# VH-VL binders against o27280, part 226

Target 1, 266 residues: o27280
Amino acid sequence: MDSMNVPEVLEIKRIVEESESVKTFIFSWDFRREVRPGQFVMVWDFRDEKPMSVSLIDPVRSEIGISIRRVGEFTDRVHGLSEGDLLGIRGPYGRGFELMGRDILLVGGGIGMAPLAALADEATARGMRVDALVAARTADELLFLDRLEAAGVNISTCTDDGSCGFKGFAHERLLTLEENHDMAAVCGPEPMMFQVMRILDERDVPAQLSLERYMKCAVGICGQCCLDDTGFRVCAEGPVFWSQELSRVREFGRYRRDPAGRRVPW
Below, E stands for the ipSAE of ESMFold2; O stands for the ipSAE of OpenDDE; V2 stands for 0.75 times the mean of E and O plus 0.25 times the DockQ between their complexes.

## First folded at step 10 (VH-VL)

Design K18 (framework fv_marstacimab)
Fold by ESMFold2-Fast, scan of step 10:
Structure K18 (fold): chain C 266 residues (1-266), chain A 118 residues (1-118), chain B 112 residues (1-112)
Amino acid sequence: as target 1 above (266 residues)
Amino acid sequence: EVQLLESGGGLVQPGGSLRLSCAASGFTFRSYSMSWVRQAPGKGLEWVSAISGSGGRTYYADSVKGRFTISRDNSKNTLYLQMNSLRAEDTAVYYCARTDWYGSFDYWGQGTMVTVSS
Amino acid sequence: QSVLTQPPSVSGAPGQRVTISCTGSSSNIGAGYDVHWYQQLPGTAPKLLIYENTDRPSGVPDRFSGSKSGTSASLAITGLQAEDEADYYCQSYDSSLSGSKVFGGGTKLTVL
């Protein structure tokens, strides 16, 4: 593969059921085309194309994984596929996470744990100390706990309903935990990320946040991917941003944009 | 093997000063918040002070605010407690303790005795 | 008084179950802060027994278990042994005390 923009039809090698609503699709991958945690690929089912974060990066097995939550027609069709079926994959795209220091905090909500699981693997492989706050609505929606534990990550869980760990939201749990991290990486619902970012900023912890925004194009300049007054294009300049960059975006945590550029509450 | 070793305790007169030290080994010292916890003879545990891994944030029990200063030297893997204006009520064994991510004290030193008496 | 309340003593015979309570308030346990438990054998430093409400450090037997509900927490010891005779302390964090770590008053366990 000579170009990252050339779509490649790949066979689904393995499917892992992560939860009732989440599956990880695993493909053989040629790592001459580098993939970093925090990057995404465009997944094409030969009708529609959608961006999906890379959740597994395994050069030893020559595999990548993408974790997909069932939320609509495209994802319902993809969830109906079996091992041996084909999907179009192009990429990777976007800015990945940057690792700095020796101690890292991960804060993930729901499917936002997918790119953070890949980051945890890289950080632990580099000998970093990793603490992960894993948040979900219910215990059944907590993702990647066994994988994080196998990687040697210290885990704290929280659920909105209290069915596992701390009862409450990620930012409420974060206030009860010690802070001794050189950086943090955060991925989940935008309102959650905004609250977490405020706490980390107060604690002087530099944070990187991954945005899951409405995207209509895989590459190139597109107004649908822009962030209000900053002009950031999530598919080209993101999806990973430093907290200092996002603190200047008025809509972060409050609004998103529809295809017509109108503000829509989260 | 994680080890914490306190030193600097002894007999001091009321109004005097002492500096306690805690030598840490077996772990990455800068990655952990550290605390001092004391125990008066025959009494319970009382948290005294805490310091963040970087040393940028310090915390004190109301009973010692303005009199005690916690500090650390990450290049020497050493925690300190400067105790000024000592009172008889400060008489206790002082423990150095490592704080884990959840806020527990997962490793403790053997303690050093501070006696404030004339 | 301690902001976390423990009974001053508890006793049991070998093989029995004992429970030690730790009663807090809305500014500590009730605010969602974790409860940790320590065992202090005579003449020794305290040792972490339970962390994050329910978790055991390596080497702590399953006979020791922790729980938390509302503004209170409990330490349960089943299959009580003579070696369990010690002082037990709960510990949490209190937001109203300028972000202070707080200990219970301690409970002396006597094995009959």
Scores: ipSAE 0.715, ipTM 0.849, lowest interface PAE 1.2, mean pLDDT 88

Design K19 (framework fv_marstacimab)
Fold by ESMFold2-Fast, scan of step 10:
Structure K19 (fold): chain C 266 residues (1-266), chain A 118 residues (1-118), chain B 112 residues (1-112)
Amino acid sequence: as target 1 above (266 residues)
Amino acid sequence: EVQLLESGGGLVQPGGSLRLSCAASGFTFRSYSMSWVRQAPGKGLEWVSAISGSGGRTYYADSVKGRFTISRDNSKNTLYLQMNSLRAEDTAVYYCARTDWYGSFDYWGQGTMVTVSS
Amino acid sequence: QSVLTQPPSVSGAPGQRVTISCTGSSSNIGAGYDVHWYQQLPGTAPKLLIYENTYRPSGVPDRFSGSKSGTSASLAITGLQAEDEADYYCQSYDSSLSGSKVFGGGTKLTVL
């Protein structure tokens, strides 16, 4: 079909340990194949293929980075790889974030900070003011703080257990912060994103939210990447959606669908 | 350097009106909520009013609600406070202040004195 | 009266430590709203001293520190110097007052 659908075998140039459970794998990339923050690639270990968000886009060094959390068999195998080893990369896929205005709010939960870190880089390179609310269950799970700080981002942290920053959830912290932003970008667990979206809607801040749960069909042909009410396909029309699009979806924040399409409570 | 410069203060009789201005420079004005904070002679600080960066939302202390109107002109980097139906209890130094993301007042003007007396 | 309560005055000798309390309620500090602190020298505008409970702006000496617990906050000043003689104000947000910023009544610090 096109060259994006053929996996390219790439050498792992560098591995950055972000936390005990998260690593960023860095590859040389030919930027004639454009990559935008919010897009994903299919990562192939020559046995299984899984979708992963792009977390670093560096055209100056001709590199991309892919951040992977250890959660199962595939990711355990990939975490066992070393610099110099090979992985298949196919893509990029999906709709990326759109930047508008001068001031942007980022709200990230856990590994959801990965695509937002790439967006922060682009926004700061454009001279935008970036405020980031970084949320996790514990301090050890807060990601990319040093990278965001180096980029000049204003940071607020929030942990469920109070081990770093505000003790509580992202939406509780958000209620205590000023909302003078032209847009927001949100990525993390869906219940967190739902609560954050409601607050931003009340404050008339347009938000883009990344729904990464349905990225199993990278080419949009399987049909399982659909949302109730609207028929939006996450891999074809997402993973990034505007809050006004998601406000029309009854399932968002209430229930999800497993790979077989069955409704499952959060 | 961030600078805030108030003007428009003076002596006014009870029931009169006055408009304060605050000229801002050294930062992207529209990106910050702005507030007016007053201090009566020998007394503490009292928050009076706030306005969002876009001007879309305004807030007032109960003591001034219905009498004062906060506004801004982002094209001129200027904050305003229109004060109507002034009372002796409104006598104070009025400070213009910038509100940071965390809700603190990170920069203040020098203040302008408003005296309501006959 | 203010909804945030501070002692009206506090005093100490050079080199000593003093603390200034700021007591709130469930609608402000107890609701999770941050506490900020300001220093006002005689005849001058207030200056931000501590923001977001514990953080210092550039140029504020590390002998000034903030803390927050439950419905209260405190400002600690160590190694008192004559230049610290000023009025100190805490500030937060009160959810019951529809978007209102609230100040404490202020504390006059005298360096004896």
Scores: ipSAE 0.616, ipTM 0.785, lowest interface PAE 1.3, mean pLDDT 87

Design K2 (framework fv_marstacimab; at its last look DockQ between E and O 0.86; V2 from the best seeds 0.68)
Fold by OpenDDE, look of step 11:
Structure K2 (fold): chain C 266 residues (1-266), chain A 118 residues (1-118), chain B 112 residues (1-112)
Amino acid sequence: as target 1 above (266 residues)
Amino acid sequence: EVQLLESGGGLVQPGGSLRLSCAASGFTFRSYSMSWVRQAPGKGLEWVSAISGSGGRTYYADSVKGRFTISRDNSKNTLYLQMNSLRAEDTAVYYCARTNWYGSFDYWGQGTMVTVSS
Amino acid sequence: QSVLTQPPSVSGAPGQRVTISCTGSSSNIGAGYDVHWYQQLPGTAPKLLIYENTNRPSGVPDRFSGSKSGTSASLAITGLQAEDEADYYCQSYDSSLSGSKVFGGGTKLTVL
């Protein structure tokens, strides 16, 4: 079995509190194992295992960051950990984002900003102009603003309640912004991504979107992350998909499968 | 340093044509939408036309639609405004302005005067 | 005449606070489109003063501030200085005018 499939027990170097519900856990990383923005790792707390996006890739410090939102029992346990504690990490897995062009648009919602933050770092390092639309329900849920600003990213914010930036949803804000981008990367709630994708298609902006599905094996074997009709495995063919690929996915923006295989509407 | 320099203004008779140019420097030209904004003597600002970075999308105020054509040559870092069927009310200083992501005009040229008079 | 309505003139003494209003409608400011403000000194091209309702570009003093509420926006100038004497324009986007960017009529600020 590939060494990448064996969890490495890593010490949490430091923890960054991004928001009330989101923490970034920093680990030492051997960059002989390449990792790309948009890829995910399986995080093992010695009881359960969950896929998490990589939100920080720092070859200079030899570190990666994994941002985790507190949403259930597993993440509750992880959020209870301290610096110096151990986690199992295996990966990275999946298809990450591809950068193209000179001008890139990032559209992120909530924890969806995690992989996009990593992408922003890479894009800016390449000398690309990066515009980021950062969406959240409320101002206190907006993620990585200081980090993005420090990287030279132009930021636009929107919140459902109007507590910061544009009052409304990401796709609504997007319609009010200039459309000078060679590529877009999108990650967040699927309904948001669906609407954003439509707008980007109308604007003839190539777009990549990162999907979230229930994932168990991460290696394309169990099929639990398989998308209806297409047979796409989010862990193998994704989680990053081109808009053209997602246009073939009936369930996109409509529903997902739960661990029992039942349809759960968004 | 961002610089915008308009040229091509002058005196023209009603019904005549004029082509304005704006030479841009100090930034990646194709990455920005560009606009023309005009100001009649002693009057306020009026948006005239805009063009996307790639040039694929153009926009016009109703007052100039069908008469003016905005274009750009990204290889020359130049913005153009072809003005046809000019009217007296088109008399104004025409400014070239860079449009940022937020839709505001963050840099302006010094303008070129267009006078339409018989 | 202008889509966005501004007072033709405002005045204040040095050190005072002045405000310039920009009144729009449901098709522009009220539709959620951002308001930007420009300062035009006599005989010069306009300069961006406030963008996206409240943000100041680099070099703009913090005594300039913008706000937006409902269908209106406002520019506030505190600690008024002689150099602030200029024309001020608000700008937004109007969806009812074939997607046009629109300016206010402008406000002449006189420092007494």
Scores: ipSAE 0.659, ipTM 0.873, lowest interface PAE 0.8, mean pLDDT 95
Fold by ESMFold2-Fast, scan of step 10:
Structure K2 (fold): chain C 266 residues (1-266), chain A 118 residues (1-118), chain B 112 residues (1-112)
Amino acid sequence: as target 1 above (266 residues)
Amino acid sequence: EVQLLESGGGLVQPGGSLRLSCAASGFTFRSYSMSWVRQAPGKGLEWVSAISGSGGRTYYADSVKGRFTISRDNSKNTLYLQMNSLRAEDTAVYYCARTNWYGSFDYWGQGTMVTVSS
Amino acid sequence: QSVLTQPPSVSGAPGQRVTISCTGSSSNIGAGYDVHWYQQLPGTAPKLLIYENTNRPSGVPDRFSGSKSGTSASLAITGLQAEDEADYYCQSYDSSLSGSKVFGGGTKLTVL
């Protein structure tokens, strides 16, 4: 309880520059607090607090990593920090990914590769065959390729502009790749995840999808934690959902909600 | 070590039938798509048919659609090709091949010769 | 006709560099589909040489390299050796054909 809900002030042990806009901050972690791929932590810079997915889980070195994309005031301040500086961390929170079967497909877009990189580490440690489709707008925004390669993951890349790998979107690339997986895990822009989910459903591959916009709801404080016509409780289920659960959510992949709960198209 | 061993080839008259088998070992058979690729004497490679790891999806070259049926028995680690209404132009060495995630053929059998007499 | 076009033959001397082209169209290589390359020694089954445009399987020497641009792909062989005499095939996927994997017509490499 207290250990999860009170921020622990941790020293930044190492910073990895993943791209021009993404850094991974590495902290020593006491694994008496279990952390699983797909979970997130609240990161506190002593002014504001934001949810961030855990991208590295290393019990052997007693380390966790948190990957942060520079998108606004909070993330700009955090990106300005150096090794030895302090951040508050509380958690972990949310529903983690479940691994089943022997062969797993990962489909990640942009920063959505962060929770999937942690999942890839666990899956390979369990002896699973891991195939990863890594998508981004440009080659410079592809994340974690070196980590995935070092882990023995089979990698396919696609970029919107064709600067690396297949020129096009993740779902277009997926149609050209072989279909022999016991499960899939998907994280990235919601329209990408929707199209990928439809293909995996046709292939009878059960998929788990991580909805980053619902991370706050997973801590149980978000107002109106229901998705459209389903009565689905985001606070209870998020951020990771099975594809069967999301297939009944009309808003998934089609529109988002503003603070008043009104539809806003993508 | 990955091994693929074809059998069932031979001499057959036009209009006849043959069933080819491919015995697989050294890998988790159900986790891979499998294909048949043929090569007529002195000619190039031609993809014939493919099947998904579960057996749920099958694919055929236009030249064999309606005549050939690909299947697999994952409990026996065996791939099959049932060839009906055989024609002289079906004369070829037939290779069993394992398909990797990218759609390439990463392991091949030794091949089995099918000769359609004329 | 083959939907992927290769020269029927190419030749070089030991130690030289040769390039084998594979020319496709907008429905295959031009649509972004991967190109794979196979080596077939006389009297043997084909062996995977390059997959996913540029990747080498374990055991394939770095003298062999693949590239892809536009509607075409190339296999480059540097430091030619007598043992490289073989037929070489490119392979891709064609979206205008139902589920079809397609091979090039093959190129016979002669080391003079």
Scores: ipSAE 0.757, ipTM 0.857, lowest interface PAE 0.7, mean pLDDT 88
Fold by ESMFold2, look of step 11:
Structure K2 (fold): chain C 266 residues (1-266), chain A 118 residues (1-118), chain B 112 residues (1-112)
Amino acid sequence: as target 1 above (266 residues)
Amino acid sequence: EVQLLESGGGLVQPGGSLRLSCAASGFTFRSYSMSWVRQAPGKGLEWVSAISGSGGRTYYADSVKGRFTISRDNSKNTLYLQMNSLRAEDTAVYYCARTNWYGSFDYWGQGTMVTVSS
Amino acid sequence: QSVLTQPPSVSGAPGQRVTISCTGSSSNIGAGYDVHWYQQLPGTAPKLLIYENTNRPSGVPDRFSGSKSGTSASLAITGLQAEDEADYYCQSYDSSLSGSKVFGGGTKLTVL
């Protein structure tokens, strides 16, 4: 009933197989704790705790969905769970996307489509025109296409290997598409987001980008999610930033930091 | 319901000028790039010029660059083409066309005829 | 000379399948840019028939289909009908022409 930092233990209500490597876990949710697209939750498997994007926000059914890609030990354990099993959830945290105007562009890479799928639902419910560029390495990694189509989203796809849609990177495809949008929302691999941001800046399209950083506290006190030079805390001032805020951040798109704080190439 | 209505065509001497207009209705005009496409008598389609939804970016075919100016007035839902230094080879039907996100021309006007003749 | 090359004419009998080619280069179709197709009935403005290589707008019959491979694209019409007699144009983007949108030269389809 409250927004305290204590994880709430919730039962997995449904599991949706989005791809071979991505599952969406659906929970009942009391929407007195409001959730906005672009916000995140900390998911606790009773051993470790990791930030995860909210991909479904359904106040009518009183449900949220959290999409998780299997990439390591924590996510392997969570993928092994079944309906009826328990997870701890605390949040939501962070700054979500802000919608403006009537025409929005979404650019998502891989699991980065998760928060954008939630945003697409909200944008279409407001009567906005939604155009989505969905990118992945291969066709089997393209996420949420049927859901986006059913919502009335205009979809363009690209894959690194050309197995579906445009062969190449998202920023290369974006150059071939018309630029008539009031805003853009971008989420995916940071090198992709950097290249997309440059194009959107040249086109004078206001853009919001969702960053991923290592997080521990999720409430802005531990400093693990800070960006170089600005001191922005991704969990508190982000994870969604405007492109003009990121223009002052030299690390964006160039390197990342491990849990020990060392610079590591992307 | 989407309508594009061109006007301003006519007969003009070489070296003369004309201004074409295209009145748009049935859609949010500022949200779409617009183009002029022409077709000389008995010939195929030729893209002439384009303008972004905001009007901030303009594009021209090499054959008209420096002589034609595309513009729009989003408060009046109107697209314009100012044609200067007209030549005989500019004789054509000029179409106003709307561009969708994928770069195709999804709606066309009926066209207006421009004849450049001595 | 058009940057995109189409045959000047094609013909077919009612009920047959006809294809119309659109041949480009490495600066347009071969660079991965989309191909769109337009039908122009006599005395009328062009109408969008196929966009983004293969997609049909609402109201276009499924006997019209598009494809793209390498530096070329193709429009196929199955179950040919008398009402299909028209001019057909392909359209793409060419980076070597100052980033211009380009049309093929057009193909007159005659139904015999």
Scores: ipSAE 0.569, ipTM 0.787, lowest interface PAE 1.7, mean pLDDT 89
ESMFold2 (binder alone), look of step 11: mean pLDDT 92; pTM 0.944

